# VH-VL binders against q58766: the designs that were tried, part 16

Target 1, 244 residues: q58766
Amino acid sequence: MIIMYAIGIGDNKEEVLKAYEKLKEEGIEVELIDNPKLLVDKLLDGEIDGAVRGSLSSSKVILYLRERIGKFYRASILKNPFTNGIFLLSPVGIDDISEDKNERIKDKIRIIEFASNFLKNYNIKAKVAVLSGGRLGDLGRNKVVDETIYEAEEIVEHFKGNVDIIHNGILIEEYLKDGYNIIIAVDGITGNLIFRCLGLICKIPGYGAVILSDKNVNFIDTSRNANWERYYNAIKFLIGGDFG

## First folded at step 18 (VH-VL)

Design c1
Fold by OpenDDE, fold request of step 22:
Structure c1 (fold): chain C 244 residues (1-244), chain A 118 residues (1-118), chain B 106 residues (1-106)
Amino acid sequence: as target 1 above (244 residues)
Amino acid sequence: QVQLVQSGSELKKPGASVKVSCKASGYTFTDYGMNWVRQAPGQGLEWMGWINTRTGDPTYAQGFTGRFVFSLDTSVSTAYLQISSLKAEDTAVYYCARHYNWEYFDYWGQGTLVTVSS
Amino acid sequence: DIQLTQSPSFLSASVGDRVTITCRASQGISSYLAWYQQKPGKAPKLLIYKASTLQSGVPSRFSGSGSGTEFTLTISSLQPEDFATYYCQQLYSWPTFGGGTKVEIK
């Protein structure tokens, strides 16, 4: 059986095509699909073995995927700039988790569970760091920040004793330096900003965003503004599932 | 007052199965992950894997998949290690040990010697 | 997996001696290193965790230091009850143990 992958091509065509050509040079056949629904349908119907969103619209592809398979989360896979490992960043979608406090906490708990299982499947021990909106010493300075701190503490308490999990404020750089490989952002906006800053601006290597769900969906979410390397890496990840 | 008490020594034939128990007391069982460590005669310590005592989800170290099964009975604060299709190479002392946030193994069972001999 | 190399494997010393055991990790493990003491027929006993934190009830003659890839366990003045095998353990990733260091009476 021939294994086939696809990459979505919307705007930013030059970068997608660069990735396509590079893969082709390596003997990797990839189908270019310019229709969001077709990309998802071909994947879910088993016509292709894996799909990368590429530069197709997130609002179209992600929403349709959600309609087809139900609620899911995403975690961006990025290279740790301080170590030789990788880390998962979640949530990264603006509507991936609830605005309701209690539901948001549940969403983050589920993300941690799915992300931990994801890493386990690759024989990686999960080390979870939960972000809040400020330093621990900032407590009392801002009500919104305080809420993020308490929320983070509640999440840590949930996993206490079993999961390797920590909350030490907003200090993402310290988390990464210490080798934490699951970073839980305050919300999807915060996570998306972190991704864009580290990935798109600072050009930290990455493999796209994987699907966190009870469903096994071989889909990689990528930014419509990514360079060819990110699209290329996403396909390579689908092929080999390698973090190297 | 924290104690992990394991079942007694076992003598088995190759191909047989064994189930070692580790009963915890003196603390909330589900607040600490449980690990299993193997030590062959005259050899060092080898981590076999762990089980999440809250969810019951086991994780096995490389080399300990297939024949090794971690399980729980939270109603009696007990963790179990089952080894099937025993081999002579499985002869060892098996320890249960709890951890907290993966910083240390602070309490250990007394160990269970499993001898596999034809 | 992360490999831990202990040195030496065997150490002969006398009561009152300063003893130093080294544990080297194949990659950086921050401070996620623990030290254990094991006597024959007994389970390991936790001595130090997070590289340098002394476990409650452990004599102050035991100390740990190091970070990254190099770690050291020190017994400032060896006592008769300290003759045993010592293991380092990393918990940065899936736990692994060093090969052990047997401290014997000289």
Scores: ipSAE 0.891, ipTM 0.948, lowest interface PAE 0.5, mean pLDDT 96
Fold by ESMFold2, look of step 18:
Structure c1 (fold): chain C 244 residues (1-244), chain A 118 residues (1-118), chain B 106 residues (1-106)
Amino acid sequence: as target 1 above (244 residues)
Amino acid sequence: QVQLVQSGSELKKPGASVKVSCKASGYTFTDYGMNWVRQAPGQGLEWMGWINTRTGDPTYAQGFTGRFVFSLDTSVSTAYLQISSLKAEDTAVYYCARHYNWEYFDYWGQGTLVTVSS
Amino acid sequence: DIQLTQSPSFLSASVGDRVTITCRASQGISSYLAWYQQKPGKAPKLLIYKASTLQSGVPSRFSGSGSGTEFTLTISSLQPEDFATYYCQQLYSWPTFGGGTKVEIK
């Protein structure tokens, strides 16, 4: 009956412990787990209701999670700097999607489906923007840019009608101003770089990265070197989607 | 020509169930989302939710997550609204309406009056 | 949920009058607003979408304006067939409708 959450504790113990103490003061039950396999097993076996990677090794936790549930994608949860809402940025793992252009289109389609369902669970209607490397007026200037534009248009055509989805090129700032809340990067490298610029340099508030899959996995990935507030906020988000 | 044709009026007792149909024609059914809208007598319009016609995945507005079920049969381009355990407060006209990219509801069914009376 | 407040709830006007109806959103909705006309016993009919785009087949006396939180529907010269109830709808998030504005011809 007791709702249980876990935070992985490896390096950076002091910041994880600060988050733990703050959550305990608020009556939130959190287990500290120092074993990557155990963290994943307890989550997937239903012994805990949600998990934050915390300061455990990403490679160990993510590798084992992939062994247990198969392929998944990651999306960063960030506050929209122009609105009161959040947005999901995906992919953000540098190798979350295929290098092959046909397979990466399929990957992005799956990301949009899983991200839309994730937002639906928080009673948020998906507004999807697909990034490319340029604007429609840039066609013919650069072959790589042209390919990203055509790929984005193919993805939009797949969803158009049922879903609120748009491609207007590289203009992420315009998408965010207009309240788009699922931002699809060209690939994992561009998504990761966008995250690093917005979240780590400009310090836009964030809640970690969620797992997007066809499994119901209540897990947030966090930096092993985060401050206590990042770990605390990730747990608060898992509990009820508290955006600050 | 785009058309949404709904099933006829229903008179039901409390506790019964009803299934309203909405048959689409004149367009590719799976290219547009399908919405259900309720209008109680003398009242305004209330969005009940929608169903993704490509995937069959329904979404229900707050307050419509229990006795209301959306479904579809793409082979006959038809969406359905089923209401179980009918209450007097369910008396209303129920509309289907399609959307495109969530910009508008451009075509509506003619409405189905469901009356729940002891 | 995003609440839409329409004003006035009711108005009476003469043929030829300029009529304005206001719709206010509880938060910013960009230009994601549609206007509908509903006559007694009939389904709503789309007039305007994306705040200002006139639907095909709708008379040019109808126009819409606004962005953010404040929107208006204008009928430049009211005609007898414009007797109806008018609804705004936001589609920025899960859709909601305004409470409606009943327009009667004097």
Scores: ipSAE 0.745, ipTM 0.890, lowest interface PAE 1.1, mean pLDDT 92
Fold by OpenDDE, last read:
Structure c1 (fold): chain C 244 residues (1-244), chain A 118 residues (1-118), chain B 106 residues (1-106)
Amino acid sequence: as target 1 above (244 residues)
Amino acid sequence: QVQLVQSGSELKKPGASVKVSCKASGYTFTDYGMNWVRQAPGQGLEWMGWINTRTGDPTYAQGFTGRFVFSLDTSVSTAYLQISSLKAEDTAVYYCARHYNWEYFDYWGQGTLVTVSS
Amino acid sequence: DIQLTQSPSFLSASVGDRVTITCRASQGISSYLAWYQQKPGKAPKLLIYKASTLQSGVPSRFSGSGSGTEFTLTISSLQPEDFATYYCQQLYSWPTFGGGTKVEIK
């Protein structure tokens, strides 16, 4: 049985092609698809076994995927620069979670559940860190920040006692130093910004963003501005799911 | 006061099954995770896994998959450990122990001795 | 899994002695280490958690220190009731225990 994978190719063609060539050198055949809907359709129709968004438009691919499979979340897999382990960052899509407070909290709870289960499948204990918009000592300085703090506390309260979960403000560096492997951003904008800073600017290794859903979909979301290594790693993840 | 009270000692033959209970009292059962720890005679402590007392989702440590089943009856604040297809090497004291945010196991059951012999 | 190595496995001491037990982790575990005391026929008793925090009700002669991969349990002045087996436990990842240290009377 031939296993087939695909990478979306939009802009940033040079990097996608470079990844394609590297994979080819390793005997890994990958189909290049320049149509967002076709990529999703081929995956969901079973014509391919896995798909990487590549450099195709997120607004087209992700929205269409959402239309086909319903609500889902994304978690970026990144290498922890302090421990050399991995961590999941979520949400990373600007519209992955609700703008409504109560619904947003529910979304974050679901993300934690899905992400924890994801790590469990790899025999990794989930250690969840919930981000807020400031230091704990910043409480009272800004109403928006205060809201993020209270929201984070409410999420922690939901999981209290059972799940290894903490809220210690905005100190993502401290979370990562302590080996927390699920980072819950304040919202999709914040998460996306964190990803872009760490992944695209600082070049922290990663495997793309996995789909968190009750449906099993072998889709890896990648940035249209990523380098070839990220596209390459995404395919490698689909093939073997090896974190090194 | 917080207490974890386990069922009494068991004597079983190889191939049989045993179900150990751990009844919690003195606190909100669903606010703490429940762990199972095995200690063979004269040996050290082995973490077997845990069960989320709020969701009922169990996680088993390596070496404790297949024949070991964690379950709950939240209506009576009780956790259960079932071992099927018992082997002689399963002879041990089994403890339940609660944790809070995975910082420590602060309360333990008194232990249940399971002896498997022909 | 993270391996914990305790040293020594056996320790003979007298009442009043200063006793030190070491626990080494195979990888960094920050401060997510707990110490337990177990007496024959009894369940383990929590002594210290987060490497150095004394559990409520535990005598002050017990203390813990360390971070990363090296941890120490110290009994400043050994009492008759302290003769027991001591275990370290890491909770950084899936919990694992050290092999134990039996403190016996000299």
Scores: ipSAE 0.896, ipTM 0.949, lowest interface PAE 0.5, mean pLDDT 96
Fold by OpenDDE, fold request of step 22:
Structure c1 (fold): chain C 244 residues (1-244), chain A 118 residues (1-118), chain B 106 residues (1-106)
Amino acid sequence: as target 1 above (244 residues)
Amino acid sequence: QVQLVQSGSELKKPGASVKVSCKASGYTFTDYGMNWVRQAPGQGLEWMGWINTRTGDPTYAQGFTGRFVFSLDTSVSTAYLQISSLKAEDTAVYYCARHYNWEYFDYWGQGTLVTVSS
Amino acid sequence: DIQLTQSPSFLSASVGDRVTITCRASQGISSYLAWYQQKPGKAPKLLIYKASTLQSGVPSRFSGSGSGTEFTLTISSLQPEDFATYYCQQLYSWPTFGGGTKVEIK
C-alpha cells in the first residue's frame, strides 16, 4: 500500500512549495491541501498517513483538530544550539494549557509525561527543565514571578526522585547547555514566544511540533512563517523520524 | 539506615527462568528510581535499565529487551528482575541500585550471582 | 549510547602515592559524571558525583575534576584500603560505565 502524506498550504506558499519540490526530488510524494478541515479529516479518516499543518491557519486547523480528537498538547522539536541533541519545547500554543493554576499544573504534568514517553520511543532519556518567570533570587520581587516559581517547584516535587527533572528559574540557556531536552514553558504564550525567537528569528533547526495526546495522531504542527526546511523536516520526521 | 537486600545466588540451566528480588528499607521506596546493573565474571559494570518506582514503568537498555522484565511490589518495597530463556552469557552478578535525581547511584544491593550452566 | 573510556586500565602504586585516573566521554556530558569504588565480592560504592562533589562519608583524599568530555579522579595519598577497582559513570544520558581502573599494590 502506498503511504501518503500531506502539507497544508495557505500563505507563505513559496516556502511550502519549495519543501514540496525538495521532497519530490527525493521520490517522496506529498499532497498539498489548502483546506484546514480537509487536512484534518483526511488524516483522521485514514486517507493519508501523516499531515503537516504547513502554512494553514493555526486557529482553524488546531481548533478543528481539537474538536475531532479532544484535548491535546504540542511540543516543538528544536535542535539544541549547544549540543548535538534535540529538545522539546512545550506548551507552544496560546490556549494549550489552562489559565487556572491547579489545572495548569496538571496540564504541565501531563505534558511532561507525554513528552518523556515520546523521547523514550526514540531511546532518548528525558531530562526535564521547568521554567519559571525569573531567577530563583528574584523571589519576592514580583508576585506573578513568585507564582511561577512556586508552580515550577510543585511540578518538580511531583516527579521527585524518579524523573530527571529540575527547576532553576528562567535560565533556559543553562538548561540547554546542560543537555536538558524537555523544556516546560510558563505558559503557551511564553513557549510560543521562545519558539518564535529561537526558531524563526535565530533559525535554529526545527522539525515542527508533535501532538502530545493519549491518541496516536501523525500530525506535525508548523508555523505559517516557517522556511521550507521546517516543512521538509516535518515530513521527513513523519516518514521515519529523521532529524536530519 | 538505607539498605537494599537482594535474594541469594541462583544456579540455573539454559532455557530456565530466574527472578531476583531487591528489598529496600530505611527510606520511602517510591521516592527513588531503581536500576539494575549486570557484571559478568571479571568484567565491568553494565547498566540494564531502570524502573520508575512511582508508576511502575520500566525502561530497558539496549541488549536487555525481551527476556528481561523489571517489576515492583511496592507493598513490600521490593523490585524484581526476571530473566527468561537463560543463556550461558547471562552468568553474572546482578545489582539493584537506587538513583538520586539521576545524579548518582548512592545505594546498591549486595548483588545476586546467577550462574547458567548445563 | 555515550561511551566512557578510562585510563589506565591497571595502575600499580604504593601507599602514600598520588593516584590519578582519567575518564573520557565520547561526547559532552556537562558535569553529570560519578565515580565508584568496588572491592572484590562487593557492590560499588559511590565516591563522587557531579564530577567534583564528594559523597558524604568519603575521605577527603578523594577528589574529582573535569567537565565536558574529560574527567579525573584523584587520590592524594593512597591508603591500604584504597586498593580496588574504580569506575566512572555518566548520567547525562542513559547511564553508562567506564571500563574500570584496577589499582593494585606495587
Scores: ipSAE 0.890, ipTM 0.948, lowest interface PAE 0.5, mean pLDDT 96

